VH-VL binders against q54z64. Designs and how they scored, part 3

Target 1, 212 residues: q54z64
Amino acid sequence: QFISIQKYDFSGNCKNSSDSASSFEASSESAAICMQNDLLSGIVTNEGVCLIFNEVPTTFIISTKGDYIVRSIYDINDNNCQGGIIENKAIEIDECFVECADDYHGSTYLFSTETSLNYPSNTFMEISYNGECDGQWKTSFNYLQYYIVNKCNVAHEIETHTFSVGCNSTSSWVSEYAGEVCTVEPTVTTSYPIVDNCGDLDNSNFIDYCNI
Key: E = the ipSAE of ESMFold2; O = the ipSAE of OpenDDE; V2 = 0.75 times the mean of E and O plus 0.25 times the DockQ between their complexes.

## First folded at step 1 (VH-VL; framework fv_libivirumab)

Design l8
Fold by ESMFold2-Fast, scan of step 1:
Structure l8 (fold): chain C 212 residues (1-212), chain A 123 residues (1-123), chain B 112 residues (1-112)
Amino acid sequence: as target 1 above (212 residues)
Amino acid sequence: QVQLVESGGGVVRPGRSLRLSCAASGFTFSSYGINWVRQAPGKGLEWVAIISYDGSNKYYRDSVKGRFTISRDDSKNTLYLQMNSLRTEDTAVYYCAKGIAVAGRYYYGMDVWGLGTTVTVSS
Amino acid sequence: DIVMTQSPLSLSVTPGEPASISCRSSQSLLHSNGYNYLDWYLQKPGHSPQLLIYLGSNRASGVPDRFSGSGSGTEYTLKISRVEAEDVGVYYCMQALQTPYTFGQGTKLEIK
């Protein structure tokens, strides 16, 4: 069984929901919507495997329990999920929800389960193998992360900076915009070669796939 | 506590060799990529080399390629930098520094640094 | 190689005043995963460098709220809302998008 995590564009605003400055909720005028045309990116992973994210130091196992997907978080030094669980976070299956980072920035998410491997077309994909990196990733991948090409995304640091991802058989690229929407000419476009065999700094058997 | 301790520095003549060591404690050494960063007297920080968590990937600054070799011995929780054909411009304090990310695609954020070991190359 | 350029190279501030340091990269540090691979470090006199900010805007453990990082692509800023005496030292930005990793020249912060 596979677990699918989908990230959607969030057009509403977040508001501080408590006395703590770090606690935010979607504003009353905003509603969570998980419509196909708003899909920005996603992750597909196998249930019950130990996952390590590239971007932030976190180690966890995702599993299902009743109507919930449970993320069991382990110590950052535990890269095999053999130690004690630090925290369990439960997300209701098939429930569209907003997660807020601050007063204005949030993302809409949908967690679901699948019996077969599914991912959308018109995507740039980064695929993690847990074994041989020989192009047979559909039967041996650890997890995969995809980005919908030519969709406008908000950069994690500044709301007024947006970006879009594109790819072809030989290259992927990121186009950056100095506006809140990707309607002006990009200020910078940075290109990367498609990595279609094992080869990255940490030798974690990541490959790229342009699925258009 | 999480610590890195460098050793092996000294004063040598140009063309000589030194091997630096970096002893790790308080974390799972084999899970992290480790950097060597140097700083010449009165100058800024300069990245030297990195070794991946499993030792399979090694990258170097251009000026030290072919002269320096980074390696690790996970059974001893120790990182090494073998420095051959030393030049006066290699004179610096050498730090080892742990990346934040575990076994990931990219290494970022050097969150634990040693106190440094001094290498002086002079005639 | 990616070139990192900091400004100003030296800054003197009165205690309690804000400080701002800029960092420019010769190419974008934004990855397709949406993160900017820029870190900020502080080296206090006679000490090893310490991590302040990673991935553009994330404060490292133990770093006071008065420090913040912002920016995307090729332009980044480190801000200190109220400078304290303990903040004296040299500040460096560093890109971790590709090897060789490269530091800026450093910005020296002094208290008047």
Scores: ipSAE 0.000, ipTM 0.562, lowest interface PAE 11.7, mean pLDDT 80

Design l9
Fold by ESMFold2-Fast, scan of step 1:
Structure l9 (fold): chain C 212 residues (1-212), chain A 122 residues (1-122), chain B 112 residues (1-112)
Amino acid sequence: as target 1 above (212 residues)
Amino acid sequence: QVQLVESGGGVVRPGRSLRLSCAASGFTFSSYGINWVRQAPGKGLEWVAIISYDGSNKYYRDSVKGRFTISRDDSKNTLYLQMNSLRTEDTAVYYCARGPKYYGSGRWMDVWGLGTTVTVSS
Amino acid sequence: DIVMTQSPLSLSVTPGEPASISCRSSQSLLHSNGYNYLDWYLQKPGHSPQLLIYLGSNRASGVPDRFSGSGSGTEYTLKISRVEAEDVGVYYCMQALQTPYTFGQGTKLEIK
């Protein structure tokens, strides 16, 4: 089974928040509440994978326990999840929760489990997998992260800066904007070659996949 | 054009302080973590410190912990390294180097400045 | 701290011949997420370092295909299939698995 984490755009109030000046978990609601907003990005992972994300500067392992998905959080300097667990955070499967920056700005997250590998179309994906790059990543992947192409994303701490991701068969790019919307001209667009990481490899690695 | 430009180096006596600056242009500075890397004359590269894109995480090599402080001012697109209690062994060219973007897990340094020279001598 | 050891420390190559540089880490750089946290940098004489290879085997933007990286765990190799005059400089491997990030001591490549 796979664990899916979906990040949705947020609009409206972070009701029931105890501290409006900092990021925190404000509410837990049904999955339908997340799905009222645009899907921006997501992660699909196997249980027990040590994950490090720059959007959430934490090191953690995700696993399932009954009706819950449990994130075991490690020291941010622990890159292998071999140290002591600092905290276990449990979220009910198929519940939407909100991480708030203030009363009106935040992100919504949906944690779910899947028996088969599912990922959305119109995405740029980074795929981590075990073993050789044999073109069979769907049967041997470790985790994957995706971004919906051409959707506007807000930087976690800096709400006045936004970005969008695009790709084609040969390249991916990130367009950055100095404002709260991605409808103005980007301040910069940075392009990267699509990394297939295929050939004569001796180890696990990652590949890029433009799923358009 | 994507650029990083260091400044603030100079010649100082042991025990004194210097503040280095790294000015960013051509990209959204607030989206990236930035590294300081140094190189003593005729020696290899040595990593010094990193600050995350949001400033919430800062890491240092042991020999500079408690003496150096990395910080950023995103309104000025500028990174700083406050260097206190300087030692002769801190003599080096100091580079700032662009680190991880907030959406990715990569930690490679793809953009480097030209460096600023710090000389600590008696 | 993770110690990075390069071999050889110097290398003289006739133009058009291949070159190979080894990098060994004191512990595995293969993260449980599947990434190998080893990067390669080139510092040409009088220049700032530049990225060549990231996460073990991925070529940086603008890097010629004659450069390749391979390896996993504690043993990594940078290969240049045919050395050109512009490749002269010092090559460094770096681990970014954990802080402090550490560089190898550098390998100086010269044209014979």
Scores: ipSAE 0.000, ipTM 0.478, lowest interface PAE 13.4, mean pLDDT 79

## First folded at step 4 (VH-VL; framework fv_libivirumab)

Design l21
Fold by ESMFold2-Fast, scan of step 4:
Structure l21 (fold): chain C 212 residues (1-212), chain A 124 residues (1-124), chain B 112 residues (1-112)
Amino acid sequence: as target 1 above (212 residues)
Amino acid sequence: QVQLVESGGGVVRPGRSLRLSCAASGFTFSSYGINWVRQAPGKGLEWVAIISYDGSNKYYRDSVKGRFTISRDDSKNTLYLQMNSLRTEDTAVYYCARGYRTIFGVVYKGMDVWGLGTTVTVSS
Amino acid sequence: DIVMTQSPLSLSVTPGEPASISCRSSQSLLHSNGYNYLDWYLQKPGHSPQLLIYLGSNRASGVPDRFSGSGSGTEYTLKISRVEAEDVGVYYCMQALQTPYTFGQGTKLEIK
């Protein structure tokens, strides 16, 4: 069983201000409400994987309990989820959640579980393996993150700047735009080579995949 | 063109204060955590501090904790380091360096953009 | 705090010869997500540091394929298969597993 977290375009307003800049608090809606908007990005992970937010690390393990996905949050300096749990936060499975940074800005998420995976088309993906990259990442990956190519994303929850992701067989790129919409002329585009084979470098255990 | 430009260095006596600035251009500043890294003359690199993309999280090396304050003004695309109670051991070139991009999750590809540095000399 | 130790601290190579630099951490840098949170940076004389390798083995944009990173846990290696004049400078490993981030002492590479 896999846990899927999908980020959809934010089309609502946030009636009440958010008190949770460093941890998510959400209002619940049916999954269908999320799916009316454009899918922007997502994460797929196995249960029990320690996920790290590397920017001043907050770490958590995701697991399932009944109708909930539970994030067990660890100390900011616990990069391996080996210490004591600071807090548990529950998110209802198959419900659309809106998280607000202020009255005007937020993010829309859907948390779900999957027994089999369909990988989204028109995506740039980063795939992590549990060990050796043996070419069977679709059955043995640790977690993966994807971005829908050429979709406009808000760079920060309360910021007016936006970005889009693109890729081809040899490169990925992020185009950044000033303002709330992605314009024809980005202010900057940064390119990265595709890592398409684990073992290209010794002990590499992730790959990039352009799924277009 | 992606750039970081440091300024505000100078020569000061022990116990005094300086405020360093790091001006960002060519990328969405508000999407990135930014680091301060220093290098004493003829010595190695030493990490000083980081501020998260939204300014809500700040971390420091122990030797500067309580004396240095990292902050950012995203409306000006500028990072700051307020340095109080300066010691001779703080003498260094100070670099700002681009860190993590927080999109949906965190994208880490090292500190891929560095400024040219600004020199701080603490001497009597 | 995690302590990073580099070896050797200095090496001289003839152009075209290989070079190898080791980095040891006081605790494992292998995260449960499978990544090794170790970066390599190069500082050329009079220049700012530049990223060479991130997350143990991934070459940064524009970095030639003669550079490779390997290792896991507490022991890491940066290899240059054939050293060129442009490779002169000080090489640093850095752990990004936890704050404070810590650098090794640096390894100075010179041409003979």
Scores: ipSAE 0.011, ipTM 0.478, lowest interface PAE 9.6, mean pLDDT 78

Design l22
Fold by ESMFold2-Fast, scan of step 4:
Structure l22 (fold): chain C 212 residues (1-212), chain A 124 residues (1-124), chain B 112 residues (1-112)
Amino acid sequence: as target 1 above (212 residues)
Amino acid sequence: QVQLVESGGGVVRPGRSLRLSCAASGFTFSSYGINWVRQAPGKGLEWVAIISYDGSNKYYRDSVKGRFTISRDDSKNTLYLQMNSLRTEDTAVYYCARGYRTIFGVWIKGMDVWGLGTTVTVSS
Amino acid sequence: DIVMTQSPLSLSVTPGEPASISCRSSQSLLHSNGYNYLDWYLQKPGHSPQLLIYLGSNRASGVPDRFSGSGSGTEYTLKISRVEAEDVGVYYCMQALQTPYTFGQGTKLEIK
């Protein structure tokens, strides 16, 4: 089975900072709403894969137990989660919840389980896989991470900057904007080639996929 | 204006203590991990310690473990390095340097904002 | 600890000529998340270090496009397409895959 982690835009207020790496508890002033039109990004993973999560200084492994997804938290410098577990956190399956990174910024999350591979359209995806390259990742991938193209994300770099992701068959790009909205002209756009062949990086089975 | 300002350096004898401070302004301090990096006279850069954005994780180079303690006070936008049992080999300019929050769900460690440094001299 | 080795340790170039600096790590800097945790820094004489490149190949804000980073795993290269007088200083690679973070020895760049 697969575990799906979806990150949604948060339109409420965060007054208490929280550690989203070590806590999935909602702020007392947060409203948890997981609407598809607010979906920003997500991860689809198999159990036991070492993952990194947004804006937390840890890595983690996910497993399932009854009605819960269990996140085992490791240090961010523990590549592949081979060291000691810092903490185990239980997350209720299909529960929409909010995590606040500081007094102003938060994200809404939904963890779910699926028997078949599902991912949204209009996404730029990065896929980790084992086995055959090119055309077989769907049966042998470890995890995939996606961003909904043309959605405004908060970068939290140098004040409150935002970014959006785009892609086509040959390249992906990140457009960065000054301020809290992506409606002004971007201050910089950085382009990257689409990596669609395993072996482009030594010891790497990662590829990019523009799902437009 | 995004900046970090170190203070607290000085001249001290071996075995004594100093407390360094790093004052942050122009960005949301509580959202970033912050590093201490040092440079001995005429030598290269040497990483000393990091504290996570929430203060829950702290890491040190082996030669300072048990002697140095990194901490932060987010209400004052200030980072600290308590240096105990100082040795002549600790003589250096000490910089604080900002780590990054994640983008694309990836932890970015690149130190993009540096202070001007504060000088620590351990000698008789 | 991961050991970082730079070569050459010093470079002298004529303005307008290219420069290339190599960095090798004692183990792969490729994280399970797919990124290479190798950064490049420049320290100009009398100044604090400044970030040039992060995650192997990404230019930091304000860094001219004549600077580029490449490589993966254990071998990395910083290239300057056309060296200018303001580029004089010591260049350091740093791995941030695991603590302790470690710097290379530094490469001193001088103009002829």
Scores: ipSAE 0.006, ipTM 0.530, lowest interface PAE 9.3, mean pLDDT 79

Design l23
Fold by ESMFold2-Fast, scan of step 4:
Structure l23 (fold): chain C 212 residues (1-212), chain A 124 residues (1-124), chain B 112 residues (1-112)
Amino acid sequence: as target 1 above (212 residues)
Amino acid sequence: QVQLVESGGGVVRPGRSLRLSCAASGFTFSSYGINWVRQAPGKGLEWVAIISYDGSNKYYRDSVKGRFTISRDDSKNTLYLQMNSLRTEDTAVYYCARGYRTWFGVLYKGMDVWGLGTTVTVSS
Amino acid sequence: DIVMTQSPLSLSVTPGEPASISCRSSQSLLHSNGYNYLDWYLQKPGHSPQLLIYLGSNRASGVPDRFSGSGSGTEYTLKISRVEAEDVGVYYCMQALQTPYTFGQGTKLEIK
């Protein structure tokens, strides 16, 4: 089976009751809802794969246990998940919940299991595979990560800044905005070529897919 | 174990060439940009070059531009620095250092993994 | 090129006392994405450099919480709340806002 992690926009606030600046729990006042119109990004993975999560300072391995998906969390710089486990978090399957990076910034998540590979349209995807790069990545991928194109994403580390992702057949780009909304002209746009040629990749590399 | 191991240093006369290698293990090499940083004996750190995770972007300090070429072979998990027209001021310990993944370019996590260095001595 | 200037260049402290190192850049390191592209590195005698702080204030994995980074724009500070014997070495700030990346001159920390 596949494990699907979907990240949704969160319009509530993230508060803690301590003096600590780091809280990964939402306030009880905020009701979590996972509406498809608010979908920002996601990951589809096989169990046991070490995942790098871009917007939060974490890497993790996912496993299943009864009605729960268990995340074993490692430092973001541990890209092989070979170091010490920082935390194990049990997530109820099909439960919408909020996770906060700090007092002001959070995202809504939904963890689910799927028997078939599903991913949304209008996405830029990066696909990791192991073994043969044979053009049939759907049967051999390790995980894939996607961003919904032209959706506003919040960077969750130091200061509130936003970005959007775009792509076409030849390029992907990240447009960065100075503020909490993506409604002004981007201050910086960084472009990358689409890497979709298995002939130039090794067996453990990534390909890009603009699913427009 | 996450590791970078440099090799290829040596003693050469001015005008000669050397190729340094940096072998990566314990992480997904193709997901990271990698830097070369050097340190002359008793001196400070000096950044030399970077190659992006996909090899499409390469940048150099001015004093080595046109003489040094950074490249990578992801099938071998190895980074290279081809050093041509070596000068006495290129004498240093050369480190390779892992940068954060540049996919989407939105986050930078510093140079968090460094090799032990390989020594290049250019003398007459 | 962006010039990085550290102060002081040498510092001697008694174990358990605090230490502070300043770093100035010739132009702002604040990117439009809100991050300050300033790192701090420590090189212990005979060792390779190691990352302490990235993006101005984020501690690297395994770095004790007695290390902290602060500042924005052109002025940055690395603080050690209680210096220990293992902290001896040369501290470098580095800007990663634009290539060429540039290091400060280094600050040598010694125990009295």
Scores: ipSAE 0.006, ipTM 0.440, lowest interface PAE 10.0, mean pLDDT 78

Design l24 (at its last look DockQ between E and O 0.08; V2 from the best seeds 0.00; counts 0 for: pae O 7.7 > 2, placed apart)
Fold by ESMFold2, look of step 5:
Structure l24 (fold): chain C 212 residues (1-212), chain A 124 residues (1-124), chain B 112 residues (1-112)
Amino acid sequence: as target 1 above (212 residues)
Amino acid sequence: QVQLVESGGGVVRPGRSLRLSCAASGFTFSSYGINWVRQAPGKGLEWVAIISYDGSNKYYRDSVKGRFTISRDDSKNTLYLQMNSLRTEDTAVYYCARGYSTIFGLRYKGMDVWGLGTTVTVSS
Amino acid sequence: DIVMTQSPLSLSVTPGEPASISCRSSQSLLHSNGYNYLDWYLQKPGHSPQLLIYLGSNRASGVPDRFSGSGSGTEYTLKISRVEAEDVGVYYCMQALQTPYTFGQGTKLEIK
């Protein structure tokens, strides 16, 4: 099984209810909506891979019974996720939820497990894979990250800045915008060559894939 | 035009303080972690400090811990380095250098934008 | 702290000929996420440093394709396939795996 982590346009409500009581956070009870048309980006990974998620070392594992996913967060310098865990979060599988920044801002996620490798079309993908550096990443991948191309993303949950990702067969780019939507001329667009890198002795390979 | 511009350098005696500023323009400053890197006269590059994009994480080289404080004011698009208890070995050109934010969902991409540098001289 | 060691520390190259600079780290720069956190920077005379290569082998935006990076673990190489006059300066490797980030001593490239 693979773990699929999908990020959507914020759809919940983080504002406290007038009568909310008990051990719940108000955001955990919101009616978050994860519509495919709102999908922005995602990760597909194997269990226990130490990856950088939101700038910190992180692992994801499926619970023994397969009914939830545990996210473990590590120190920024814990480059193999072997040190002390800073925080554990239990995440319900197939339940759309929000992580709130404030009453009206946050991120909407859907965590799932999949028996076969799936990822959306119209994406720019960054893929980590092992073994021969031959571009045949599907059979040996560690994880992949993708962005829906030409889709507007919030650069910071509260900031009034946005960005979009584009790609073609030779390059990828990020366009940054000073507004809350990507409807104005970008402040800057930065292009990068398509990555196709080989790990010499460690067999860790990386490839970009513009899946248009 | 993507740009970083340092200021606040000068000549001071040991034990005194200076505050360096790094003004950013042409990009979304609040989405990037920023570094300070220094270079003593005739010497190589030396990393000094980093602050995360949201200001919540700060890291320093050991020789400046407790004396230097990195900070940011996103409303002014400005990074700061407060340098207290200055020593002669702190004499250097100080650069600010933009890291890349993984908030955009892309790979780490090094320190891709550097300022022009500001000179700090600590002498008796 | 991770110690970064460059060789050679000085290199004289005839224009049009290749150049190679090596960098060794005191411990592996491979993160378990699969990336090697090694950057290469060039500081041209009288200029600020500029990024050439990140994550071992990725060219930065606007860097000519005659520059290439390779290596993994503890050993890394920057190659210039055909040296040009504008390539003169000091080349630094830097690890960004863990704080404090650390640079190599620098390699001064000069034209013969």
Scores: ipSAE 0.483, ipTM 0.787, lowest interface PAE 3.0, mean pLDDT 84
Fold by ESMFold2-Fast, scan of step 4:
Structure l24 (fold): chain C 212 residues (1-212), chain A 124 residues (1-124), chain B 112 residues (1-112)
Amino acid sequence: as target 1 above (212 residues)
Amino acid sequence: QVQLVESGGGVVRPGRSLRLSCAASGFTFSSYGINWVRQAPGKGLEWVAIISYDGSNKYYRDSVKGRFTISRDDSKNTLYLQMNSLRTEDTAVYYCARGYSTIFGLRYKGMDVWGLGTTVTVSS
Amino acid sequence: DIVMTQSPLSLSVTPGEPASISCRSSQSLLHSNGYNYLDWYLQKPGHSPQLLIYLGSNRASGVPDRFSGSGSGTEYTLKISRVEAEDVGVYYCMQALQTPYTFGQGTKLEIK
């Protein structure tokens, strides 16, 4: 069983979302927030995997309980998901929702479970798996993270700058933009080689995959 | 193109303070966590401190905890290390190095960009 | 704190011959996300350190393929398949699993 976490573009603001008191406005806003055309990025993981959004600050584990997915949040430097839980969040499976950081900054998410490994097309993916590099990652899958290529992402909600991810068979890149839109020339583009390596049989291997 | 440049080193007496700076160019500074690493004359590398991309998390080597403070000013693309109550064992070349946390959520890629270092000498 | 131990501390090789450096950690560097948080750095005389290998086995941008990293858990190896004159310097392993991040004591590679 796999757990899927999808992040969608949120074009409203959190103060306006909390003002959605009428049935009409609530219904149309709910439909808008998890449309596939608004998908930006996601994670697919097996059970029991410790996930990292940032390499140093925090880690979390995802588990299932009835109709809910539970995120247990840990401090990466102290516990490697082995120590005390800082926070538990219960998310209803297949419920589209907005998580607000403040009145104007938020992200839209959908958590789901899958019996088969699924991931979208037109993505740059970073994949962890066990075994050899020889095209077998799908049978020994651990977890992956993906970005929809050429979509605009908010990099830092407090400082408001944006980025997009692109790739081809040999390279991936991040293009960074001044301000809130990705329609002007990027201020910086950083390129990285596509990674493909083989650990020993007791380790997960790591690859980048440009799924264009 | 991508650069980190340290400055602020010098010769100071024990018990004094010194502030190091690390100026970033050629990349979006606010998207990356940055480390301070030092090297005493003729000795190996020693990690000192890290600050996360958003400045909310800071971690230190035990021997400098309470004496050193890492901070950043993203409007100036500059990292700082405020060094108080300096001791002779703090004598070293101090490097800043990019890595560890990133706003993009992409996989850890090591400390891939290093400055040339700034020399701190603590002596009477 | 995690203690990193390198061997040998000094290595002298003839150009074109292979070299191997070992790194041992006092506890496993394998995270439950599947990554081994072990890096290798090279410091050439008079220069800043440079990244060679990250997450156990991944070569950094621009690093020649004669360099390879392997291992898992508590035991890691850096190999140079055919040593060249420009490879002279001090090699360090470093764990990035938890703070404080710690380096090995370094291995000095010299040409014979």
Scores: ipSAE 0.552, ipTM 0.798, lowest interface PAE 2.1, mean pLDDT 82
Fold by OpenDDE, look of step 5:
Structure l24 (fold): chain C 212 residues (1-212), chain A 124 residues (1-124), chain B 112 residues (1-112)
Amino acid sequence: as target 1 above (212 residues)
Amino acid sequence: QVQLVESGGGVVRPGRSLRLSCAASGFTFSSYGINWVRQAPGKGLEWVAIISYDGSNKYYRDSVKGRFTISRDDSKNTLYLQMNSLRTEDTAVYYCARGYSTIFGLRYKGMDVWGLGTTVTVSS
Amino acid sequence: DIVMTQSPLSLSVTPGEPASISCRSSQSLLHSNGYNYLDWYLQKPGHSPQLLIYLGSNRASGVPDRFSGSGSGTEYTLKISRVEAEDVGVYYCMQALQTPYTFGQGTKLEIK
């Protein structure tokens, strides 16, 4: 069974949050509400797999009844998710929730469980492996992360620019746009080669894949 | 053990070039973005440049743009800083420091590994 | 560029007493992921800089628990609960939110 995490364009309300540093607020909104927004990216993972979620080691486990997912956050230095749990959070399945960084910044997520591997087309994909990379990645991966190509994302480092991701068979690129909305023409495009890095002793095996 | 070792420093006249190297060991070099940070005599730390883990993204401080080039050879676990058109204000101890960066942002845990530094002196 | 401002620039502390260093950024260092991209470094006399705190409040490996970082947005503080002789050096805050990375002026800590 797979856990699917979809990130949508932020449409939640983070204003007046009491947590100025980091606030994880669950809003009981239906999956339909999330789907009305633009899908930006997603993660598909197995239960208990240690992955970096929002820059911290994290595991996701489905509850016994299957009605929610437990997100466990580990110490930022615990790359294997083997130490003490810093925080547990129950996330309702097939419901939207908003994660807020401050009054103006956050992300909308949809968590779901699936028996089959589902991911959208027109994506740039990163596939993570444990140990040996398998050419049949659809049946043997730790997690996969995909980014919708040519979708406008807000860059929160500086509130004054946005970006989009694109790819082809040999490269991926990031296009940066001026302003809060992606325009027709990017101000700069940075290209990167498709990466195939397997056999890493630090368990950093991954393959990039352009799914267009 | 994890370590970085700088080399290539020396005394040069203004307008000349110098190439610094930073040899990495004890970790997967290709997985990390690497920084150059310098410190003028008796002064504070000053970030110079960064190169992403795959070498595809490079950033520089304005004062060295067009003159300095950061690069890496993962097959040799080595970081480089090509310094052209050197100026007296470039005089400093140059450190390489490990960080982390990707095309989608920084996976950051601080500059947790520093070299011992190599001294660059630009004087007429 | 983000401007980092430290205070005080020098500090003389009696061993065993606490110390506090402030760092202010010209803009918020809070990322949308909820973390503050502010580091603290210590450069002991005659040595290379070493990481103390990263992302505002995380102690680097091997750093004693007497060191702690706090703050968010544009205001940050490094605290040393009990200063020891080995803590002498220059402390720097650094923002890593965006390039160019920028350091504070440094705070020189001395023992009385």
Scores: ipSAE 0.019, ipTM 0.587, lowest interface PAE 6.4, mean pLDDT 84
ESMFold2 (binder alone), look of step 5: mean pLDDT 92; pTM 0.952
ESMFold2, look of step 7: ipSAE 0.380; ipTM 0.753
ESMFold2 (binder alone), look of step 7: mean pLDDT 93; pTM 0.953
OpenDDE, look of step 7: ipSAE 0.012; ipTM 0.539

